# Ledger of designs, part 10: VH-VL binders against Probable Brix domain-containing ribosomal biogenesis protein

Target 1, 224 residues: Probable Brix domain-containing ribosomal biogenesis protein, of Pyrococcus abyssi (q9v200)
Amino acid sequence: MMLITTSHRPTRRTRSFGHDLERVFPNSLYMTRGKKTIQELLMEAYDRGYERLLIINVWKGNPLKMTFIKVHPDDWGYLGYLYLHGVKLQREMGFRGLNPIREDMPLVVTTAKRVGLDHLAFAQVFSELTTGKFVPRGDKSLLSIADKYNTDVLAVIERHPRGIVVNFYRLDVTKERAVGPLINVKIWIMEDGRRWDYKEAFGIKVKPRRKEGEAEEGARKDSH

## First folded at step 25 (VH-VL; from g6 with light chain Y99F)

Design p2
Fold by ESMFold2, fold request of step 28:
Parts: sequence; C-alpha cells; structure tokens
Structure p2 (fold): chain C 224 residues (1-224), chain A 120 residues (1-120), chain B 111 residues (1-111)
Amino acid sequence: as target 1 above (224 residues)
Amino acid sequence: QVELVQSGAEVKKPGESLKISCKGSGYSFTDYWIGWVRQAPGKGLEWMGYIYPDDYDTRYSPSFQGQVTISADKSISTAYLQWSSLKASDTAMYYCARHSGQVTPAFDIWGQGTLVTVSS
Amino acid sequence: DIALTQPASVSGSPGQSITISCTGTRKDVGGYNYVSWYQQHPGKAPKLMIYEVSNRPSGVSNRFSGSKSGNTASLTISGLQAEDEADYYCSSYAGSNTFVVFGGGTKLTVL
C-alpha cells in the first residue's frame, strides 16, 4: 500500500512509530531514510508498486507531522499533511513484535459510533491519504465490519477533547482492544484546500502577543 | 412519536434576559446532537451552534459565539438557548433540531419554533 | 464568511421537473458528501428532504432526488405538485471554522 520513511534525522521514537505503521498498513514497508532524496524515494516506491509515500517528520524530538505523497509515473505530488499533538506507540499500549501484514487485505477506515461531522470528514480524508476504504460505522461492531470487508485491520477515528484520534485494531492479534499506534491529530490539511484545525473546532482563543514590557491588553475575535 | 417541543413565543424588551427550551421525547435524548437555528423575519436559516447532551460538548457558529449560551439538562431531556441581554436584532424565529451525527448526518427532526420579539 | 449560493427563485408547472442548484467550493460541497436539502412551507419548520447528497429519509417522496457534480449540488423535483411550493435550503459541512452552512434559500413557485 505505502512506503514509509522519516525525515533525515529521525529519533528512535520516530523510527518506532514508522515500524508501528508498517504493522498496521497492509503490504507496506518501512525504509530507513539515510541519505535518500524525496525523488529517489518516489522512484523506489513506484518500482515496488506502492501508491503512496509517507514521510514522518520530527520536531523537538517527537514525530509531529505526517506527509502523504501520491506516487505516479507522470503526476507525483503532495496530497496532504497531518500535524500531531502526539502518538502512543504499540509498545506503550502493551504490544511488542507484531508481524507486518503480508496478506492482501484492505485497510478499513471507520469511526467510533458516536462522532460528528468533523470525524466523518476526517475518516474520508484519511482514507484518501492512505488508500484505505472508508466504511461508515452506523450501529455495526468492528468485528462485523472487518468480516464483511475481509480484513483484520481497522483504523478507527475517535473523539478527543482537543483533537481527532486515529486508533488501530488488529483483530488477528486481539478482538478486545486497539493495538495502536494511536495518533492524536491537531491539524490536517489537504493540498486541495480542505483542512481542519482544532483551535477553530473547539473555539480556542489565545491572548495576542505583546512586545516585551507592554502592559497587559487584550484582543479577541469578535462575532459579527 | 419522536418530537422536539419548544417553549412558547416570547415578547421582550431590549436588555432583558431570556432562556427558551427544547424538549425531546420518543427517543434517547443523549444519543443525538441538538442544534439551534435562527431565522430572522423574511430571511433564511442560520446555524447558531449545537450541544451533545451526553457530555454537554457545545459548539458555536463564529457569528454567534459570545452572543448566546447553549445548554442542556439531560435528566429532563431538554436543551436551552439563552441571551443575557436581548437586542432588537434578536427578533427572529428560533428552531431546535436533532442531528444523529453519523446515522443521518443532517438535522432530521425539527421543533415547531419559538418566536422571539424584542421591541421597546 | 462561507456561503452556499442558490438561485433566489425557480418556477415550474404541475407535472414538470425542476432543479435547484447549490454552489459552494472544494472546502464544502465539493470536498465532502455531507450536503442536505430542507423544505420549508410558510409558517412551518424546515423538513429534511435529502441527506448525504442523494439519500431520502423515510417518508420523503421519490420525486425528490439529489446529486452533485464538482462544487454544485442539485435538488431535482419531478412531477411537480402544488404542495411542493415552498422554500428550499441546502446545507453542507464546511470545515472546522464554520462546521455547517446553509444556502440563502430558493423559493419554488408552482404555476
């Protein structure tokens, strides 16, 4: 499905996250970035038959951005970006040494049962970024969805007080809970102009920045 | 059987407070969002905000943030829209409407409306 | 502010078909399938006619159908009847800033 790598100077945590993703994106491969350029990575992805290239960027020691690129012989391009509050690794969720998925099966993207339009919209977007299949949750269990679509792996979009969560299930490993990784998204942006920002969604305002030494004054967005 | 019943029409003066209600019946009130929609006389529909009664998660349209308060009491299956100080421009019909989120991602059940008239 | 554009009015004779348009951008109508249509008779609350672009709720006549192409959604009413005379509003999910937006409304007159 995709070739997964990092920026040039990954931390161990970022490499672990990349390997965790390799274990929940079917028929995908994590490759060490080394000295490879983006163009070299695109050629490698194309030669291997991958439709996507995923790059995990580090900021201040954490994997804080995921960049999705369309792999195409004559029309390669950036698709979109996830900016993260953070991640929780599979090992932090109690799972170690899971095997990559070698069988031909889709990644199913669905939601928790009680989500709003922001989460439905993101489930569609995440399916586009990953080439996963968006399946509306309705009143269905994860097991029934997985059975209908012949998959063991689901990405489940969930509510969070300050973001949107993606949580991964591997039903061949356990049917009782997610295996991870867990991804807490704060902003997502598509190159076609679609976007979501947690500050907008939750009405979060910040005090305007002032020059050093100025008295406290406020500026607020006013309703019109 | 499923219905939203709103409180009766109100006639108020500028500066007065007001709290109108929307009572749901015939369904599980906490499983659905309640939205508020304004329609000024002779005008179109304007989304004001919503509340999810299960956890009281509340969101406002940017145009109405700071102008009204949306709340609920899930023990009596009732949502509320409140003004602390009414203006003449608040004269409008106010609807509450139910939204299931995922099952029917739209406002599928509407209250009958509450006419609010603000005049001196 | 984000707004969806609808014609102010449309008209048709009984038995004809008419189409009401709702034009947005890639950030709303064009980007997602969360477009709905509401019918409002004078003095009454709106009624959901179409959700998710083309789905009819139970009890809505199959004379009402919805579609979209690019950034424009359409409501088509076939076999016009006098009772169809009403105002029609589209709505769409519009991202994290606005959430949901309504169009300006279209008055349908049955001649």
Scores: ipSAE 0.667, ipTM 0.843, lowest interface PAE 1.6, mean pLDDT 89
Fold by OpenDDE, fold request of step 28:
Structure p2 (fold): chain C 224 residues (1-224), chain A 120 residues (1-120), chain B 111 residues (1-111)
Amino acid sequence: as target 1 above (224 residues)
Amino acid sequence: QVELVQSGAEVKKPGESLKISCKGSGYSFTDYWIGWVRQAPGKGLEWMGYIYPDDYDTRYSPSFQGQVTISADKSISTAYLQWSSLKASDTAMYYCARHSGQVTPAFDIWGQGTLVTVSS
Amino acid sequence: DIALTQPASVSGSPGQSITISCTGTRKDVGGYNYVSWYQQHPGKAPKLMIYEVSNRPSGVSNRFSGSKSGNTASLTISGLQAEDEADYYCSSYAGSNTFVVFGGGTKLTVL
C-alpha cells in the first residue's frame, strides 16, 4: 500500500506514530528516514511496489503534518496534506505490539453514523490519499461493512469539536473498540485545490486564507 | 479512576478577584477539552467556555466573552476560571467538565462543583 | 441565536414511560445532531445520560433513550422509578459562534 517515513530527526513519539500507521495500512512499511532525500524515498517506494509515500512531519516534538505523495517514476507528485491538532497512539489507547497487516485486503474508509457533509467529503479525500476504499456508512455496522469487503481494518471518520478525527479498527484484534491511532485533523489540503479548515467550518474568524503555496513550502524543503 | 476535582467553596466581596481550579486525573489531560458551566441558584446550566490543554486553544460563550478568563496548566493537569472583579451576580455553582471530543462531543466527566458566593 | 426549549416540568407514576422534549430554534446548524441529555439530582453535578441524540454512555440504564424528529429531540424514560426524579437538561453543539447551548431544564416528578 504505502511507504511510511518521517521528516529528518524524528522524535520517539513520531516514530511510534509511524509504526502505528504501518499496523493499520495494509501491506505498508515504516522506514527510517535517515538522510534520504524525497527522490531516494520515491525510488525505494517504487522498487518495493508501493503506490504512496507518506511523510510524517514533526513540529515541537509531535507529528503535526502528514504529506501524501503518489509513487510513479513518470508521474510522481504530491497529492495532499493533513495538518493535525494531534494524535493518540495505539499504546495510549491500550494496544501495544500489533502486527502489521500482510494479507491482501483493502483499507475500508467509512464514517461514524449520522455525520455531516464535511465528514463525508473528508472520508473520500482520505480514501484517495491512502488508496483506500470509501464505503458510505449508512445504518450499517462496521462488522457488516468489513465482511462485505473482506477486510479486518477500517478507518472511521468521526466528529470532533476540534477538527475531524480518523480512528482505526482492527477487527482481527478486537471488535469492541477502535485500536487507533487516533488522528485529529484540523486542516486538509489537496493539490487539486480542494481543502477544509476547521476554523472556517466552525465559524471561527480565520485569518486571511494562507496563499495555497505556503502549505507546500514545508514539503518542498525536504525535496532537496 | 477518571475524575475532575475542583477547588473549595469561595466567599468573596464585590470587586475582588478570584481564580478557581479544576484538576484532571486518570486520563490524558491534554487530549480533551475542559469546559466551565455556571449554575446560578435555582437556575439552569450555562456554558461559559472551554479550553484545549494541549495548545491552550480557548473558546468562550458570547455571554461570557470578556467577563471571565479560562486558562490551564497542562503540566499539572489543571484548568482555571478567573474573575478580575467579582459581582454579586457571579454568585453561582461552577462546574468544570470534560468534553469527550476524541469520541463524543459531550461532557462525560464532571467536577463536583465550586460554590462562589459574592456578597457585600 | 440558537436556543433550546424544554418543558418546565413533567410527571409520571412508577412504571410509566415519560418523554421530555427539547426543541431547537435552528434546524440548519450541524450541531443539531449533537444533542446530549444530562440528569441532575439536587445538590449534585450533572450526569451525562445520552449523547449524539440516541447513544448511551457506559453505565447508563437502558431505560433511558433518545430520539429526534425535525427540530425536536426527545428523552424517553421507561419504567419510571423514584430515583429518576431529577432535573434534566438537553444540550447541543451548535457550531459557529454559539458552540454549546443548554436547554432551560425540565423537572421530573415521580408521583
Scores: ipSAE 0.006, ipTM 0.522, lowest interface PAE 10.6, mean pLDDT 87
Fold by ESMFold2, last read:
Structure p2 (fold): chain C 224 residues (1-224), chain A 120 residues (1-120), chain B 111 residues (1-111)
Amino acid sequence: as target 1 above (224 residues)
Amino acid sequence: QVELVQSGAEVKKPGESLKISCKGSGYSFTDYWIGWVRQAPGKGLEWMGYIYPDDYDTRYSPSFQGQVTISADKSISTAYLQWSSLKASDTAMYYCARHSGQVTPAFDIWGQGTLVTVSS
Amino acid sequence: DIALTQPASVSGSPGQSITISCTGTRKDVGGYNYVSWYQQHPGKAPKLMIYEVSNRPSGVSNRFSGSKSGNTASLTISGLQAEDEADYYCSSYAGSNTFVVFGGGTKLTVL
C-alpha cells in the first residue's frame, strides 16, 4: 500500500506513530528516513510496488503534519496534507506488539454511524490519500462491513469537538474497541483545492490576519 | 409520517426579535441534522446553517454567521431559528429540512415553510 | 461567494427528455459525490429528487436521473409531463468554508 517515513531527525513519538501506521495500513512499510531525499524515497517506493509515500513531519511548536505523495515514475506528485491536533499511540490505547498486515486485504475507510457531511467528505479524501476503500457506513456494523469486504482493518472517521478523528480497528486483534493509532485532524488540504479547516467548521474566531506570504513550515528540510 | 412542522407566518417590524420553530415527528429526532434554508420572494434557495440535535453541534453559512441563532431542544424534538433584531431584508420564506448526513446525505424531508414579513 | 451555475430556464414538449446542468468547481461538484437535486412547485416546499449524484429516493419516478462529469452535474427528466413544470435546484457540499451551496435554480417549462 504505502511506504511510511518521517522528516529528518524525527522524535521518538513520531517514529512510534509511523510504526503504528505500519500496523494498520496493509502491506505497508515504515522506513527510517536517514539521509534520503524525497526523490530517493520515491524511487524506493516505486521499486517496492507502493502506490503512496507518506511523510510524517514535526516542526518546533507546531502540530504533526502528514504528507501524502502519489508514487509513479513520471506522474508522481503531492496529493494532500493532514495537519493534526495530535495523535494517540496504540500503546497509549493499551495495545503493544501488533504484527504488520501482510495479507492481501484492503484498508476499509468508513465513518461512525452519526456523522455529517464534513466527515463523509473526509472519508472520501482519506481513502484517496491512502488508497483505502471508502464504504459508507449507513446503519451497518463494522463487523458486517469487514466481512463483506474481506478485511480485518478499518479506519473509522469520527466526530470530535475540535476536529475530525481517524480511529483504527484491527478486528483480528479485538472486536470490542479500536486499537489505534488515533489521529485528530485540525486541517486537511488536497492539492486540487479541496480543504477543511476546523476554525471555519466550528466558527472559531481567527487571529488577526496573518502576514502575507507566511505559512506553516512543517517540512522545509525535506524540500530540495 | 415523517414530518417537519413549522410555526406559523410572522409579521414583524424592523428591530424586533423573532424565534420560529420546526418540530420533527415520526423519526428519531437526534439522529438527523436540521438545516434552515431561506428563500427571498421570487428568489432561489440559500442554506443558512444546521444543527445536530444530539449534541447541539451547530454550523452556519458565512453569509448568515452572526445574523441568526440556530438552536434545538431535543426533549421536544424541536429546532429553532432566531433573530435578535430583524431587518426588512429578512423578509423571506424560511424552511427547515432534515439531513441524515449518512443514509441520504441530502435534505430529504422539508417543513412547510414559515413566511416572515418585516415591515411597518 | 461561490454558487453553482444553472441555466435560468429550460423547456421541452410532453414526452421529450430534457437535461438541466449544474456547474461548480473541484471544491464542490467536481470533488465530492454529495450533489443533490430538488424540485419546487410554486408555493410549495422543495422535494428531494436525486441525492449522491444519481440516487433516487423512494417514491421518485425513474423518469428522473442524475449524473456528473468533471465539475458539471446533470438532472435528466425523460417522458416529460405537465406536472414536471417547476423550479429545479442543485446543491453540493462545498468544504468547511461554505459547507452546502445551492445553484441559482432552473425554471422548467413544459410546452
Scores: ipSAE 0.495, ipTM 0.789, lowest interface PAE 2.8, mean pLDDT 88
Fold by ESMFold2, look of step 27:
Structure p2 (fold): chain C 224 residues (1-224), chain A 120 residues (1-120), chain B 111 residues (1-111)
Amino acid sequence: as target 1 above (224 residues)
Amino acid sequence: QVELVQSGAEVKKPGESLKISCKGSGYSFTDYWIGWVRQAPGKGLEWMGYIYPDDYDTRYSPSFQGQVTISADKSISTAYLQWSSLKASDTAMYYCARHSGQVTPAFDIWGQGTLVTVSS
Amino acid sequence: DIALTQPASVSGSPGQSITISCTGTRKDVGGYNYVSWYQQHPGKAPKLMIYEVSNRPSGVSNRFSGSKSGNTASLTISGLQAEDEADYYCSSYAGSNTFVVFGGGTKLTVL
């Protein structure tokens, strides 16, 4: 599905998040960034047959941005970005030692049963970013959806007072609750102009920008 | 039997406050968004905002943010639209409508409308 | 700042088919499948005719159909009848703080 890596000089928490994603994105691989350039990463992803490259960027030791890139040797491009409030690791949700999914199955992207249009829109967007399959939830159970699409793995888009949550289920591990990681999104942006910003969605007043010569808003400082 | 019933027509003067209501029945009120739509005399439909009564998550159109207050009381299956100080330009028909979420992501049930007239 | 563009008016004779367009952008009509159409007779509340681009709610005649190509959605009314004379509005999801935007409306006149 995708090659997953980090910005240069990741922390243990960022590596853990990358490995957690490897365990819920079927047919995906976490690769150490090292000194590789974006072009080298794209070549590696293409040679291995991945359609996407995911880069997890660090801010003050935390994974705060996910960058999704279309893999193509001559027509590669940035697809979109998730800016995060934060993440919760699988171990923080009580799960350790989960194996990566090596079987040929899709990631299904769906929603909680009671969501708004912005959650539906993000479920579609997240499926585009990940090459997952967007399946409308309706009144269906996760088990019913998983059975229909022959998968054990679902990303479920959920409501949050200050963002949009992605929560991962591995139904081969447990049918009772999510295994994680949990991703709390504050802003998402697609290169085609579609976007969502929690401050706009919830009517939060925009704060004055910091003085010149200081750090800009954190969304600018990403590392490829 | 699914219906939205709005409060009656209002005749007000500029500067007065007003709160109009929209009561839902025949369905699970907290499972659907309730939106407010304005239609000025001879004009088209304008979405003002909507509220999710389960947790009172409220969203406003940029054109109406700060101009009105949308609220609800889920214990009596009722949504509200209110003004703190009416203007003559607030003269319009106001509809509430249910937004049905994932199954029918559109306004599938509409109230009968509340005519608000603001004149001296 | 989203606007959905509809023709101001359209007309047809009984029995004909007519089409009403609704043009937006990739940020709304083009990017999502949450286009709906509403019929409004004078003095009445709007009625949902089409949702999710092409779906009819129960009780809506199959003479009403919807489609989308690129950034333009279309409502088609076949077998035009006198009772179809009304205003028609499209709507779409359009972003973080514009969960619903309506088009300007189209007056359908049945000749």
Scores: ipSAE 0.513, ipTM 0.795, lowest interface PAE 2.9, mean pLDDT 89

Design p2
Fold by OpenDDE, fold request of step 28:
Structure p2 (fold): chain C 224 residues (1-224), chain A 120 residues (1-120), chain B 111 residues (1-111)
Amino acid sequence: as target 1 above (224 residues)
Amino acid sequence: QVELVQSGAEVKKPGESLKISCKGSGYSFTDYWIGWVRQAPGKGLEWMGYIYPDDYDTRYSPSFQGQVTISADKSISTAYLQWSSLKASDTAMYYCARHSGQVTPAFDIWGQGTLVTVSS
Amino acid sequence: DIALTQPASVSGSPGQSITISCTGTRKDVGGYNYVSWYQQHPGKAPKLMIYEVSNRPSGVSNRFSGSKSGNTASLTISGLQAEDEADYYCSSYAGSNTFVVFGGGTKLTVL
């Protein structure tokens, strides 16, 4: 699925988060960034057959940024970014030592029940970013969805007062609750122009978008 | 039977206020968005906005933001569209429509429409 | 500008197949999975014909089908019948702003 790495000199928590993601993204690998360039990472990802490169960045005192890059020799490019309020690690959710998924199964991306349109939009975005499969939740149980698509892992988009939450279920581990990590997203930006900001969504007066574009450009520079 | 029933036709003068209604029945009203769509005479469909009755989350089209108010009363399964001051240009057919926002991300059920005529 | 562009009019003879295009100005408009099609007869409310690009609601004829390529969605009506004469509107959910946009509509005439 994807090669997961971090910015240079990641914190312990960031590394832990990377490992957690490795455990919930099927057939994915966390790799220590070291001194590798993005180009080197892309090549490595390609050689290994990954379709995505995920870079976890620490931004301005540890709001996490997730950068998704399409892996293709002729068409590599940035796909989008998630700016995070924070994360809750699997260990913080009571789960330790989960094994990565090495079986061929899709990451199903769905939503909690009775979510807003923002959640649906994000679910689609998240599926695109991860190469997951978006499945509308409707009135179906997570188990039913998982069975239908022959998967043990689901990303579930949930409501949050200050953003959108991604939670992960590993049904091979437990059917009772999510295992995490829990990702609290405050902003997502796609290269195609799609964007969501929790401040805007919640009616918080946000200064004109122009400054956000500058911040985005700054964030891009730091990701390289 | 799932249906949306709208209030009757309105004839108003410019400057008057108006509130029209859309009542849902035959389904869980709180589980679906209710949208409003304007259609001026001989023109196309224009999405105005929608409201989620469960938590009253309301979204507007940029073109209609501040021009109208969308509200709902989930206790009586009714959504509302209102103007504080009507204009002649507000003359149109107004439809309410149900949007699941999940399984069927479209307007699958429509009201019969409310004709609003604003003239001096 | 966020817009969906449709041809103003399309015509066909009974039994023919016609296609109505809907092109988004942006990738997030018309190019993803939330394209819907509505049929509207004169003096009637719109009717949902296709949702999520290619899905038919219950009760909709299998003569109606939807597809997309890039930023262009298409409604195809096979075996054209007189009753198909109507206005057709495409719509798309614009995920970034959680709003809906409609195309300008296409008048289908059955000759």
Scores: ipSAE 0.005, ipTM 0.525, lowest interface PAE 10.0, mean pLDDT 88
Fold by ESMFold2, fold request of step 28:
Structure p2 (fold): chain C 224 residues (1-224), chain A 120 residues (1-120), chain B 111 residues (1-111)
Amino acid sequence: as target 1 above (224 residues)
Amino acid sequence: QVELVQSGAEVKKPGESLKISCKGSGYSFTDYWIGWVRQAPGKGLEWMGYIYPDDYDTRYSPSFQGQVTISADKSISTAYLQWSSLKASDTAMYYCARHSGQVTPAFDIWGQGTLVTVSS
Amino acid sequence: DIALTQPASVSGSPGQSITISCTGTRKDVGGYNYVSWYQQHPGKAPKLMIYEVSNRPSGVSNRFSGSKSGNTASLTISGLQAEDEADYYCSSYAGSNTFVVFGGGTKLTVL
């Protein structure tokens, strides 16, 4: 499915997240970034038969970011980006030692039963980014969807007060709850111009500067 | 027997406040979004915003943000659209409509409309 | 900004097939399958005719069909009847800022 790596100099948590994703994206591989360039990573992904390259970034003062790249020898390109509020690792959800999925099965992308158009749109977008199969939830159970599409792994798009959540199920591990990782998305952007921003979706206004100029909120200015 | 019943027509003066209602029946009110749609006389449909009654999550179209308040009381299965200070340009038919989210991702049930007339 | 373009009017004779277009961009009609069509008779509330591009709700005649190509969605009415005379509006999901946008409407006249 995809080659998963990080930016240079990843944190321990970023590496753990990458390994968690390896365990829920079928036929995918986490590869240490080392000194590799994006061009070298694309060639490695192509040689191994992967359709996507995923890069996980962290930034000082910035949230976690996921960058998705289409792998092709002549027609590669950036597809889109997820900017995250945060993640919850599989071990933080009570799951350790899960094995990667090496069987030939799809990632199914679906939603919780009670979601709106923002979540349906993101489920489509997430399936495009990951090469997953988008299956609208409707009234169907996760088990019936998994059976119909011959898979054990589902990404379920869920509502959240300040974002969009992706939660992963491994039905071969348990049918009772998600195994993770949990991804809380605040912004997603596709290179074709489609996008979503939690501030727009929830009507959150940016804080005005205290005065015209370079000052921002008063707490920060007063601390200087 | 799914139904949205709106409050009656209103005749108001500029500067007055107004709160109109939309009561749902025959379905689980908290499972669906309630949207508000404006139609000026002889004009088309404009989406104004929605509320999800389960958690009161609201969204406004940019054209209407700060201009109206959308709210609900899930204990009586009722959504509201409110103006703090009406303008003559607010004269329009106002519909509430149910949006199922994903089963039928569209406005599948509409109220009968509330005509609001604002004139001096 | 985001606007869905419909012809102002369309006409046809009883028994004919007519098509109403709805053109948007990649950020709405072209990017997602959440396009709907609504029929509105004079003095009445809108009625959902088509959702998800091509699906009919229960109770809507199979004479109504929907399709999409690129950034343009289409409503086709086969076997045109007098009662089909109404205004028709398309709508589409349009992202986090706008959520849903309607087309300007098309008046269908049955000759």
Scores: ipSAE 0.682, ipTM 0.849, lowest interface PAE 1.5, mean pLDDT 89

